# VHH binders against f1rd40r3617to3795: the designs that were tried, part 17

Target 1, 179 residues: f1rd40r3617to3795
Amino acid sequence: FNISVQSGYEAISQELCVVTCLKDLTSVVDIKTSSRPAMIGSLTDGSTETFWESGDEDKNKTKSITISCVKGINASYVSVHVDNSRDIGNKVTSMIFLCGKAVEDLCRIKQIDLDSRHMGWVTSELPGGDHHVIKIELKGPENTLRVRQVKVLGWKEGESIKIAGQISASVAQQKNCEA
Short names: E, the ipSAE of ESMFold2; O, the ipSAE of OpenDDE; V2, 0.75 times the mean of E and O plus 0.25 times the DockQ between their complexes.

## First folded at step 7 (VHH; framework vhh_8emy_2)

Design d1 (at its last look DockQ between E and O 0.01; V2 from the best seeds 0.00; counts 0 for: pae E 15.1 > 2, placed apart)
Fold by OpenDDE, look of step 7:
Structure d1 (fold): chain B 179 residues (1-179), chain A 124 residues (1-124)
Amino acid sequence: as target 1 above (179 residues)
Amino acid sequence: QVQLQESGGGLVQPGSSLRLSCAASGFKFDDYAMHWVRQAPGKGPEWVSSISGSGGYTNYATSVKGRFSISRDNPSKTLYLQMNSLRPEDSAVYYCAAERYWGDRLYPSEYDYRGQGTQVTVSS
């Protein structure tokens, strides 16, 4: 790929820069929660102002969010938004990410502890392969906890995720100087 | 650095009342559910009571329900156990324990921190 610099610099030849772009797959996965399934919509509505709050069904149990991918959907990352600063009395202090082919056969891939001031996204990379189920186990010091958002990033089979990148004139200039 | 120190134990007569305290330090107290567990001679540890980080939720073993009351003061980082209508079978070493997760089954091995205990003896 040849790039001509209009600023009077010599044209340089470079390999095509390819960028892999992941897609938001949150709308095409199935999400289940250990309690209050009616609030699941709040996890995917794109707003951190709404939340899922665990209920009495799991008040003395580990809370969980389970994401199931349909065939052809390949999840690469899962992100969970938590705001312990706002969710007083509903804090999340531990997250465990698990993945596998089935709910009954999951492997732990990440564990993280959160403090009482944590606000923001917690992300786990997912291993490659045929993993269709992602489970996030959540713990806290209260009988209830809140999660604000869940996001799944990945790619769909049959769709190209490679995009040809362009370099700026400044980058081209720098390369010319280094040549 | 983390410390849980129980106090308030002693020898009392059946039917009497006793109040245990647990002073916590070295960790963020309100991020932990707090628990009382007890162990009598020759017996395994027994869960007694739990309270959530904010104090908004409490739970009790069937054996103490209606007689014991758990509470906490987060500003002073202190856990309490009010024990009323004490019985000889309540005699045990009482331990204060902390964990960052509220669970339905609490064993000593599951706690993040535990104190040295205070002896409670109920006898005529």
Scores: ipSAE 0.021, ipTM 0.387, lowest interface PAE 5.0, mean pLDDT 86
Fold by ESMFold2, look of step 7:
Structure d1 (fold): chain B 179 residues (1-179), chain A 124 residues (1-124)
Amino acid sequence: as target 1 above (179 residues)
Amino acid sequence: QVQLQESGGGLVQPGSSLRLSCAASGFKFDDYAMHWVRQAPGKGPEWVSSISGSGGYTNYATSVKGRFSISRDNPSKTLYLQMNSLRPEDSAVYYCAAERYWGDRLYPSEYDYRGQGTQVTVSS
C-alpha cells in the first residue's frame, strides 16, 4: 500500500499548474512585524534588494511576520525571501509557518531549516478553511535578522467568480492532470 | 505503540452519506495534521482531505470539495470524514494518516503514521 499527500510526481505537477492561476494578494493583506514596523514596506515593494531588519523591540526574542486576511480573501501560499549570502550579519536559519483563525489559535504547518548561504524563496502551502492569520517565526544566529520580501498568493471571492467564468478550461486541465 | 484505526465504511447507494472515524493512540494527536487518503482498485493513492492539528484549517481535493467534510475531536483523539452525496467513483479503501506538520512535500510517502483502511463501496 502507498499513501500520498499529493499523488506522485504528476499530482505535484498538477498542483503547480493550479498555482499559475492564483493572484498576488500581498497588497490586500495586513502585515505586521515583531519590530521595526516602519520597514514593512521593504517586504511588499516587489524588490529583493530592500529588506526588513528586526530591531530592539524583539531583541533576544523570536522574530515574526504576521499576516492577517479579511473575510473573502483565501490565501493559498505564503512565500518569504531571504538572502543569507548577502545578509551575513543578519541571517535567517529557521522558519516556522503557522496558521489559524486568530493569533491564539495558531498551529504549526511547516518548519524549515536554512543553511548559512541560503538565497531565495521559501514557500509554504496554506491549508483551506477558516484561517485568517498566518505567522512566520524566524530565528538566526544573531540578535537581528533580515527578510527581503513576502508574498501571499490566493484568490478573492469576487475575483474567483470572474475567473471561474473565464477559466473553465483550467479547471478541466486540473481534472485531467489527476486522471 | 502508535495506532490509527479507521471505521465506518460500508456498502451504500449513490447519493447516500457515510461518516468515517479514525481512532488514534500512542502519539500527541493534537500536535499532528491529519489526512484522509483513498485508493480505488487498479489506481494509485489519492489524497482526499487534510486538517491541521488544532482543527482550524482544512483542505480538500477538488473531486470531493463541497461533499466531504473533515473534522477532528482532539480530546477523544478521533479524526472524522463526513461523506455526503456519495458517487460510484468514491468507492475505495479510505486511510487516515498523520503528519507532524502540514507542509509542502515533494513525495507523499513521508507521512509519519498510517492506518489500515476501511472499505467504502457505492453501488447502484
Scores: ipSAE 0.000, ipTM 0.144, lowest interface PAE 15.1, mean pLDDT 76
ESMFold2 (binder alone), look of step 7: mean pLDDT 85; pTM 0.863

Design d2 (at its last look DockQ between E and O 0.01; V2 from the best seeds 0.00; counts 0 for: pae E 16.2 > 2, placed apart)
Fold by ESMFold2, look of step 7:
Structure d2 (fold): chain B 179 residues (1-179), chain A 124 residues (1-124)
Amino acid sequence: as target 1 above (179 residues)
Amino acid sequence: QVQLQESGGGLVQPGSSLRLSCAASGFKFDDYAMHWVRQAPGKGPEWVSSISGSGGYTDYATSVKGRFSISRDNPSKTLYLQMNSLRPEDSAVYYCAAERYWGDSRYPSEYDYRGQGTQVTVSS
């Protein structure tokens, strides 16, 4: 796993610990691409054997995937799967993660450079709060590039979660409890 | 330490103009939406105007639209409010405020930081 996820609940004799688990929110977000929107289904179908491939519309331009969340969706991580070992003519060597309330007002949060043999998930943690828009800008050495999957992990307002010791999200919760 | 310091208030005649400034320090200014809020004596706070972190999106209360203009200079970490055609109803203490991520939240309870304010008085 490229991100750490804990599952389960446990009660200990001298204290009660609660672990917040991330959920896959990919099915409840809107996804747009800089080209070939008909291929967006390959990003969300759960398969790393299918791909979105950028098209002629952005051949000499930066490619992008834009993810929009409705109110109440709290995205915590975004993950992108690329396979430069198979996609020899369509490599992705740079990703820039941006987020904000609107596409006109995005903040750059992380840049990741990938080697020419990278295969797997690339993950960015998102800043705290309710983020409406996430954008991934993609670059590679070729005229086109491929992305094989996108995932959004987080939680949805109005769903039950258990938070040990604190009500607000301002207190960081450990991935697991100390014994 | 986070600081927001307003300046530029004063006593002016109706129809005059003023420019307020808000100097920010102690946080990444570009990452924050910025707001102007005013509070008249005996009244609750009233949202006036907001600007996105990049400066690309602005919004105004109906009472000031067309008369006030919000702007920011991210290199100098400074927020501005140009107030034209001032009216006695605009008299208030004006505060700047910062909000990490702004979209549809224009209420003071959502702000992360708030300044101490600058007095604007419009009187004949």
Scores: ipSAE 0.000, ipTM 0.111, lowest interface PAE 16.2, mean pLDDT 77
Fold by OpenDDE, look of step 7:
Formats: C-alpha cells, sequence, structure tokens
Structure d2 (fold): chain B 179 residues (1-179), chain A 124 residues (1-124)
C-alpha cells in the first residue's frame, strides 16, 4: 500500500513589511566645537581610534559640540562615542543635549551622567520639528576631554525612508502557528 | 557621608615652608577636580590652586605661582598643597574643595564639597 503523502506546499503570502530606515546624515551637517576645530574631522571619520580633544580655549569652560542642520535635513538621533577607559586624563562624565532653531534659543532635551569607565555610544532622540541646531555640552573632572565620534541619524525631505522588507519564512511560519 | 578634612596649618615665619593635607572620604575622589582656596580676615575667598581628577593638570593663582605646588594621591584620597617661601599675605584659612566638573567654580561656596579649613599664619 503506497501511501503517497501529498505534501501540500501552502504558498506563504509574503506580507510586505514597510520599514522606516533612517539615514546617516553626519556627512551633510555642519559640526563646530568649542575648541580645536582642526580636530573635528576625527569626530566623523568613522573610527573610534581617533578623537577630538578639547584645547586651552575652553579649559575652564564647558566644552561643546554644535551640529547645525541645513534646510531639508531632519535629524532624529544624535550619538556620541566616548571612551573613558582609554581617555583617563580626558574623561567625559556629563553630557547635556540641547536642540533648537537657533544657537541662542536652545532647549535641554537630555542630560546623562557617565561612568568614569564608560565606553560606547550615548544617544539622544531629537524632538520632531524644524530643529536645526543640536548642541552637546560636555563636562568632566579634567581640564580637557575627548570625544571619539559623533553620528547624526535622520531623513532628508523628499526622500523615501520606507523600505519594503520581506518577512522571513520563519516569521511567516510563526504567524501561521499563531493563527 | 562626604568629608574633607584639612590639616597641616600653623604659625610659621616668613620664608618658611608648610605642607597642607586634605583627607577626602565619602565620594569617588578621582572623579573630582580638587581645589585649594583661602580666605583672609576681612577679605573675600581667593582661589589658590586646582588639580584635575587624574592629577595630570594643575593650575595656580598668580600670587602663589612658583611657590606653591598642588598634588594628589588618589589611592589614599588625599590632596596636598606644598607652600614654599611663605609670605605674611599668605595668612588665611585654607580650604580644600571638590568639584565634579572642572572649571565650573572658583569659590568655596560654588564647589560641590568643602572642608572646614586650616589656619595658616605667616608672621615674624
Amino acid sequence: as target 1 above (179 residues)
Amino acid sequence: QVQLQESGGGLVQPGSSLRLSCAASGFKFDDYAMHWVRQAPGKGPEWVSSISGSGGYTDYATSVKGRFSISRDNPSKTLYLQMNSLRPEDSAVYYCAAERYWGDSRYPSEYDYRGQGTQVTVSS
């Protein structure tokens, strides 16, 4: 008795998932620092091995990184990479994120205290709207501090940020099991 | 409980040397910049010297530069002020102070923590 097991291949309808993808806008924003502007390139070179180090210009002042967005650029997130474990004489132990339409009209959106051994990215979400200026105020126990990278994520006006994603066969199978 | 306790003050003659100490407890000492400030009778507080958390950077008031030396020992949580070539105008109560963020403050009332002070009197 040949029992032909007809394996019914149910055609799993691929549900198109629309995923919003933010773009790296770091290369299209203007970055300024409170000191040693010649080192700004180290903040955006994609390497955590290089860094911006504050200078004598702000040795007794709050250090800052200011990001200015041009019209049509909408920043959603700003991330700052700090390595206090490596930069023992240049630690960052406080970050304040501010944003606004102009440098003179900034609002504090986030304040973070960092561990003296912190290593990694610190991220702040930015409020929606036409905020064109982001300022990061930095403090620590040293006269100088180091920041290794800055990254800005967001979207450009006129560009689609919707990506059609395919649901993996495994996810489809799970949905079928839950149905 | 945070505590800063100064010691080493006293009466000395002009031209002599004195070493102040400040014993710290109750906070992460190496994460704070430390400062010496002084206040003479009838005068306002005067910033004397500062040292960064790691000890890698020091700063001095013009009036004491070249004569005073600030240092710290983070393992023992102790701040020092070596005072050489003392002058009568150096007479004051000397305070040890801790500052979480470098450069935010110059006066004792502005620092995060401050000791009770130690009296230094320079007189012939």
Scores: ipSAE 0.674, ipTM 0.839, lowest interface PAE 0.7, mean pLDDT 91
ESMFold2 (binder alone), look of step 7: mean pLDDT 85; pTM 0.856

## First folded at step 8 (VHH; framework vhh_8emy_2)

Design f1 (at its last look DockQ between E and O 0.85; V2 from the best seeds 0.00; counts 0 for: pae E 2.9 > 2)
Fold by OpenDDE, look of step 8:
Structure f1 (fold): chain B 179 residues (1-179), chain A 124 residues (1-124)
Amino acid sequence: as target 1 above (179 residues)
Amino acid sequence: QVQLQESGGGLVQPGSSLRLSCAASGFTFDDYAMHWVRQAPGKGPEWVSSISGSGGYTNYATSVKGRFSISRDNPSKTLYLQMNSLRPEDSAVYYCAAERYWGDSLTPSEYDYRGQGTQVTVSS
């Protein structure tokens, strides 16, 4: 599911076109990585010029990014940005998205194989419910890999932003850009 | 059809050198980590060396470190193993193997693809 992370809108196909405006929740979630935790800040700094690079801690293991949501936070989408064109020696060619209530009890919700030249966002929809943990497992042909950004979109409890009306995708996108 | 074909094996004296080659076809070579494994008579498969897809990272078993060198040419889809200072204990069938994801396999038998092997015999 490739969607512009910047849109932050979900259109519900109903007779009454309801557009749900999602919020960027990245700043209010806890992020952990399988290695080099000192580089986690690069995943959320809003720049695709910086990156997290896996280290020796997980050189012969599956690499992972784990996102933990606090109470009252409802994640709807998780997006991961990779640039295999720039990161030739650090390519990501497989992403597995898992979610659940606890780190020890996760369910696979999506698996994606990436082109060796892929550049851009990879997005997974998250199931509704009381899911507090999101894990992204990452693999590639190299000893190490790079991820440039992670983004979580969703809504906070008590802050329902549903806009009733026929809003075109273009108008919705524009509003998001202006917000 | 995926194919890995090893060559370059033979009978040599201790202290000699050999260069093994592995010709790959039927898959995107540079998207796979490549490995050399060997199996001596009566023994299980032994990991020898690994090289990442881009060739930027290499690793060696302790038993061959400093004597063997792994390399790859992605344009020609060929894997190499330069073996120097050969010893009798290096005698085995040598296999090249491909792995889609680095470190995904726990044992040499779990690699995605493997060749038929080439015999290396070191004897005085």
Scores: ipSAE 0.661, ipTM 0.842, lowest interface PAE 0.6, mean pLDDT 91
Fold by ESMFold2, look of step 8:
Structure f1 (fold): chain B 179 residues (1-179), chain A 124 residues (1-124)
Amino acid sequence: as target 1 above (179 residues)
Amino acid sequence: QVQLQESGGGLVQPGSSLRLSCAASGFTFDDYAMHWVRQAPGKGPEWVSSISGSGGYTNYATSVKGRFSISRDNPSKTLYLQMNSLRPEDSAVYYCAAERYWGDSLTPSEYDYRGQGTQVTVSS
């Protein structure tokens, strides 16, 4: 992090830092899948024992989960749970995370490759800004694949918690508004 | 040093059977979907059959369905094609091929790995 401060270096003032606590926003985002939308509830039910399994609608095509955020929702992380150790015939070995303002205006953030034995959460940090859509493209060596949970972590506008404390020069505080 | 080595081809009479094998090395075999592709002289490559990484799903070209059977043995890293009721139009060089992701390639020429092939000739 590099910030230029052109005045006030010799003066130290006390500022109340606003700290935003991340919370689970999964219940307030819209989630769609590339196939079998009737199974979407398995992605958000808080259980890794249920699953969404891709279907005929995306046969031989890239599978995807699309998350849409309404105004005031600031997603910071998205997490996806897969279990290749149980889902031997439905493995996920590649996840590509994309985000943007709309589904037609997405930029790739990250690709994560997974072992064929992977079991657990895969998490991508989301860039700052006014992104409204997050897409996760999923691939593997099977004709269908399974995802067991999705979580979105972030904060809502107007739910920030102020924590009183002494502050130092903005160079030492990474959560200041002027990053 | 990825290798795909086909074997089991030959010259046979119409109605005969052959079993092709493809020995794989240099990559994690069960992480890949596998395919058989054939190419007759002067023709482009033709997709024959596919099998998913675990072996749980198979698919066949209409021209071979009911006569050919694809299988794989992941512990031995070997792909098979059982060809029954062979016809003269089945004559071709048969290649095995690997794709990391099911359905990612649009044509047989786009697979990630391909072998050298084994000749199958069905006499008239």
Scores: ipSAE 0.437, ipTM 0.773, lowest interface PAE 2.5, mean pLDDT 84
ESMFold2 (binder alone), look of step 8: mean pLDDT 84; pTM 0.852
ESMFold2, look of step 9: ipSAE 0.376; ipTM 0.744
ESMFold2 (binder alone), look of step 9: mean pLDDT 83; pTM 0.839
OpenDDE, look of step 9: ipSAE 0.529; ipTM 0.788

Design f2 (at its last look DockQ between E and O 0.01; V2 from the best seeds 0.00; counts 0 for: pae E 14.1 > 2, placed apart)
Fold by OpenDDE, look of step 8:
Structure f2 (fold): chain B 179 residues (1-179), chain A 124 residues (1-124)
Amino acid sequence: as target 1 above (179 residues)
Amino acid sequence: QVQLQESGGGLVQPGSSLRLSCAASGFTFDDYAMHWVRQAPGKGPEWVSSISGSGGYTNYATSVKGRFSISRDNPSKTLYLQMNSLRPEDSAVYYCAAERYWGDSLNPSEYDYRGQGTQVTVSS
């Protein structure tokens, strides 16, 4: 699933092509990190030039970013941006995405190994439902690691996000890239 | 096939120096943190030193800090341990070990890969 930084589209192949326009919910979720919480702002500032770097608090532990959704917020996708080509001493080579209704009851929904030269977004689809807690566990070959951005896409209750139209998947993709 | 082969061990006098080497093959060396662990007769494995994939971070056990130095050459896939001011209590079989994710293994015996070891004996 390819998404832009600011928006995402889902195309449902039916007799009538329905496109779902997802919203950026990053600004309305709560984000916590396993270390250096003062750098959390760098994860959501819209810039891949800034980053969160893990600290001494978790130097011998799995690093993590935890996202908590508020009532009425329905997260559909979470995306994490890393740049191992720039962050040579802070590489991320493993991401595990977990999701649940409570922090103490999370299920693994995706695991991915990253190339040591990976640069770009890693995205996980989330199960439907309210009050999602999303945890991303991060590992690498270094004492510390860096994450550049986190993005949450979904929809708010009461808002219509389905667009009935005669647009092709290619056009939808183009709009997504331009958004 | 993954292989770690230690070398450089031997019998030396107290106060002497040795340099251990570990030749790695069969995996992407620079994507792994590397470790030295040692095991003396009748004792469990003891963590000695660690170095991150890029070599940018090193750590040492208190017992060897200031005397031992860990380093790596990623192009040649070789791990090193410079041991200075050796003491009788440093006598052990020394193993190199590889860990895919830093800090994932809390037990020195549970790293992803480990060599056969090289004997270091310090005796007058």
Scores: ipSAE 0.362, ipTM 0.711, lowest interface PAE 1.1, mean pLDDT 89
Fold by ESMFold2, look of step 8:
Structure f2 (fold): chain B 179 residues (1-179), chain A 124 residues (1-124)
Amino acid sequence: as target 1 above (179 residues)
Amino acid sequence: QVQLQESGGGLVQPGSSLRLSCAASGFTFDDYAMHWVRQAPGKGPEWVSSISGSGGYTNYATSVKGRFSISRDNPSKTLYLQMNSLRPEDSAVYYCAAERYWGDSLNPSEYDYRGQGTQVTVSS
């Protein structure tokens, strides 16, 4: 359970907080891969025992996962699970996270380098604003690579949660509601 | 080249409503987030409201929440600000602005384009 607060919303009462809870949005975004689209289900099935493995469509090219959000979906984080300790011939050693309004207008937001024994989640926070496309560029030392899961966390427009038990810093709650 | 032309300002009484328009040309309107910014005499610019390129996300300064409503009509390349329950402190020149690249949309100095402005005066 994650809690986030839209700090610019105080119109009705300075005594109230509006909290937007982060949700797992992975099932409501569109996911495409640079190769082997038939394996996309392994990225979203909730199992780190299954994988997407890149194939001939992106041989000798940058491998990528592209996530597209429909209107009303606001992605805040994207996470990728990689297991280089098991995927000996299919390691991922570099990830570049990009986002923007369209695939033609992406900006790089983060690059993460992974050692050859990395096992676990790699997470990028997404910048604020209206982004509709998130792209993850993947590189490794082999001709193919594997990714085991993808998750997208964020919020849907029109979903707001007020936290009834929030008592910390009552002055801050009246002027700038947070947490 | 890029143009943003505001209209709909004027002199109104406190408690009145007013609708501002901003006509855009010279860029792909749908690809830009749009903003309203106001500037009172002798003061710095103040962010008022923002709307995403598709119109699906809106945000407001705390001083105007519940009174102002931002909207856009992408086919006509027009941005709107409906201002209800106007107060004397809302008196300012209102500018529309456009932002393509991601960043802190609340900082008026970081917008790509800004219009000439329309005067709103709330008195009496």
Scores: ipSAE 0.005, ipTM 0.132, lowest interface PAE 14.1, mean pLDDT 77
ESMFold2 (binder alone), look of step 8: mean pLDDT 84; pTM 0.846

Design f3 (at its last look DockQ between E and O 0.01; V2 from the best seeds 0.00; counts 0 for: pae O 7.8 > 2, placed apart)
Fold by OpenDDE, look of step 8:
Structure f3 (fold): chain B 179 residues (1-179), chain A 124 residues (1-124)
Amino acid sequence: as target 1 above (179 residues)
Amino acid sequence: QVQLQESGGGLVQPGSSLRLSCAASGFTFDDYAMHWVRQAPGKGPEWVSSISGSGGYTNYATSVKGRFSISRDNPSKTLYLQMNSLRPEDSAVYYCAAERYWGYSLSPSEYDYRGQGTQVTVSS
């Protein structure tokens, strides 16, 4: 699937012109990192100019970002922004997305390899159900790596996210590109 | 040495129940998701059920959902499969398998460890 992280909506049915508008839930989730927690703010500040850089705590270990959702928050997508072109010596070449009800119950939902020039968002769809923990495991060729942004899209219980389609799929796509 | 040993298989009538066990040794049992897979004669391996390390998450193939129940006892390092309302099409060799990290889409060929299996035959 292809979804714009900035637009935060998904077309459900082109025939019925029903669109689901997802919310940015990044500000209401708890984020932990395997190292340098003081830099976590850089992951959610809305800027790809700042970054989280892994530290000595996980120098020879898999690096990770763990997102915990509170009850009533339903995450649908998680996106990670990486810029291997700018982050020379701190590249990310592998991402594993895991999710589950608890840290000890995680299941792998996506694995992706990134080339040495990758710049942009990597997105994983999250399975339906009662999952509250998302973990991204990161690897690179060096001892340290950088992640620029993390974003969580979804919906809050009690809120309607379905809107009658006044816009075509093409218009929706255009809005995604402009966002 | 890693070892997975299945037991509890046998010949039973349709509609009956059977409970399989898998005794694990040689690895940190709690860190691994455990799986049941089965293989019938002339057919490829089929995923049956999975359970997370802590036991907090379970998943089932559509063909067995509502009839089978997977569970585990981490202190004794044992995996279980309660099979109810058995059907002739459930007849197969059932294998216990272990995986450090597992996905929602499981392939029986991608496990870290697997047992020798136990035969389950459902026949009138």
Scores: ipSAE 0.014, ipTM 0.325, lowest interface PAE 7.8, mean pLDDT 86
Fold by ESMFold2, look of step 8:
Order: C-alpha cells, then sequence, then structure tokens
Structure f3 (fold): chain B 179 residues (1-179), chain A 124 residues (1-124)
C-alpha cells in the first residue's frame, strides 16, 4: 500500500561527492636518469636550488629521466622544474613527455618548447591507470643540461580521501512509491 | 627570414692565417649550437668544429685541433673561426651551420640552417 506523490511535495535530493586527493608520490616511485645517477637525489629533495646535470653516460645521446610506478600507484601529473636563467650553460629548451605500461612501449603525450629564459615548472597530465612508466626526454643547445626538481602527483589505490561536497542541505528528494 | 652569411675566405699561402666570420639573423642565435663544416671538390662535407649555444663548450675535428679556434659573440650574433698554420689540405668551401639541439644531427647535412659558404684556398 504505497501512495503516489502529488506535485505539491518538495523534491529533495542529497548528493555526496568524493574527490580523490592528489598526493606527492615522488618518494615512492623509482627514478632513473640517462646519466649521473648519483645526482638523482637533487631531483627529489624538494629544493630548486640543487640540480641534476647530464654527464658522459649520455654524451651526444638523448638525455632523459624515467619514472616507474609500482602496482597500486596512480600517477596523475608529472612536473619538471628547470631554470634556464641560472643554468645558462646547461639550458633545456625542449621536453617530451612519454608514458606507457613499459619502457619498451611508450607514447608521446606532451611536447613543449621552452625559451632560453624559462624559469619554473612544466607539467604534464598523465593517462589514468594503476601502472605507469613516464619518460621525459630533454634537449637543448648545450652539451649538458640541468633539471632542478621532479614531482609526481597522484594517489595510491586503497587510499581515498573524502572531501565534503554537499550541494545543499535544503534540497530534498522524495521517492514515489505506489502499490 | 633565417640567414647565415660567411665571409673572410681567400687565397693564402701555406702557414698563413685566416679568420672566418658568419653573420646570423632571423632566429634566436644563442639558442642554437653552431658549427663550421667544410667541403672540398669531389668530397663530402667534413665537420670542422662546433660551439655550444652559450659558447662554453667547443669541439674540433682531429685534423684541425690545435690550429683552429671557434668562438661566438652572442650579442652581435656572429660566429668565428680562427684558422692558423693553414695547409693545402684545408682548402675548401667553409660553411657555418646552426643546430637547435646539441648532438642530435647524425651528419652535417642534417643541421637546421646552413650558410652559402666562403672559399678558402691554400696554395703556393
Amino acid sequence: as target 1 above (179 residues)
Amino acid sequence: QVQLQESGGGLVQPGSSLRLSCAASGFTFDDYAMHWVRQAPGKGPEWVSSISGSGGYTNYATSVKGRFSISRDNPSKTLYLQMNSLRPEDSAVYYCAAERYWGYSLSPSEYDYRGQGTQVTVSS
């Protein structure tokens, strides 16, 4: 015995939203460079005053930073900080961001040219999924180049942060039920 | 309009010196690595020397190392090649060339821009 709702009743709805909060995942991803792996700590120390500088291992070859995410890591953004205004003998004037499930199967997702005075972060949004290999290829007019920071933002599966997002407490929804 | 214009070539005797210049326009000069390439009749292009965009790094072919010196003046957008102790085998047309990304060209024919060249002839 259910009763139909007439047009005189107020419609009420309650909407709950959840937003997955992005975290700095840089400390939990594996980072490799094409040269001078001993300088990788300068990329992840949270300072734009230190740097990684390419070296002999990639002399006359593509310079790159490769980021590997383990199962359960969902990288959403990667950001790279360069400072051509300070690093005048080590400028980076081109970045290519590549992403894929394995190092042997990468696709370009962003290419950007940087001017000779660029100072700041360059960010690429990454495709979704719980596994990523990200490669940043770096080019410039100098025999070596410098990168000052790398950041990876994303989330871990099984970690969710609910951000309260009530649309309105005064909006109500009634369901009709008729027998 | 990109232009590279070489000058300073000529006919000289063995042991002489010459200074080549290359005036650049139409692009951001200091964002490019610069090169000197030479080509003798009947031979392919031969890389001579390179200089990084800032001028902080230089490199030379073994045949000219110690005799030639590359330099650049970025404010005036000019590339130079000082050639000392010239030999008959240095006779060639000398070209300047620009490369946007250091070390990515596999041969002198792959550089982004190239000038028209200046003739250097070393003969008794």
Scores: ipSAE 0.340, ipTM 0.730, lowest interface PAE 3.4, mean pLDDT 83
ESMFold2 (binder alone), look of step 8: mean pLDDT 84; pTM 0.853

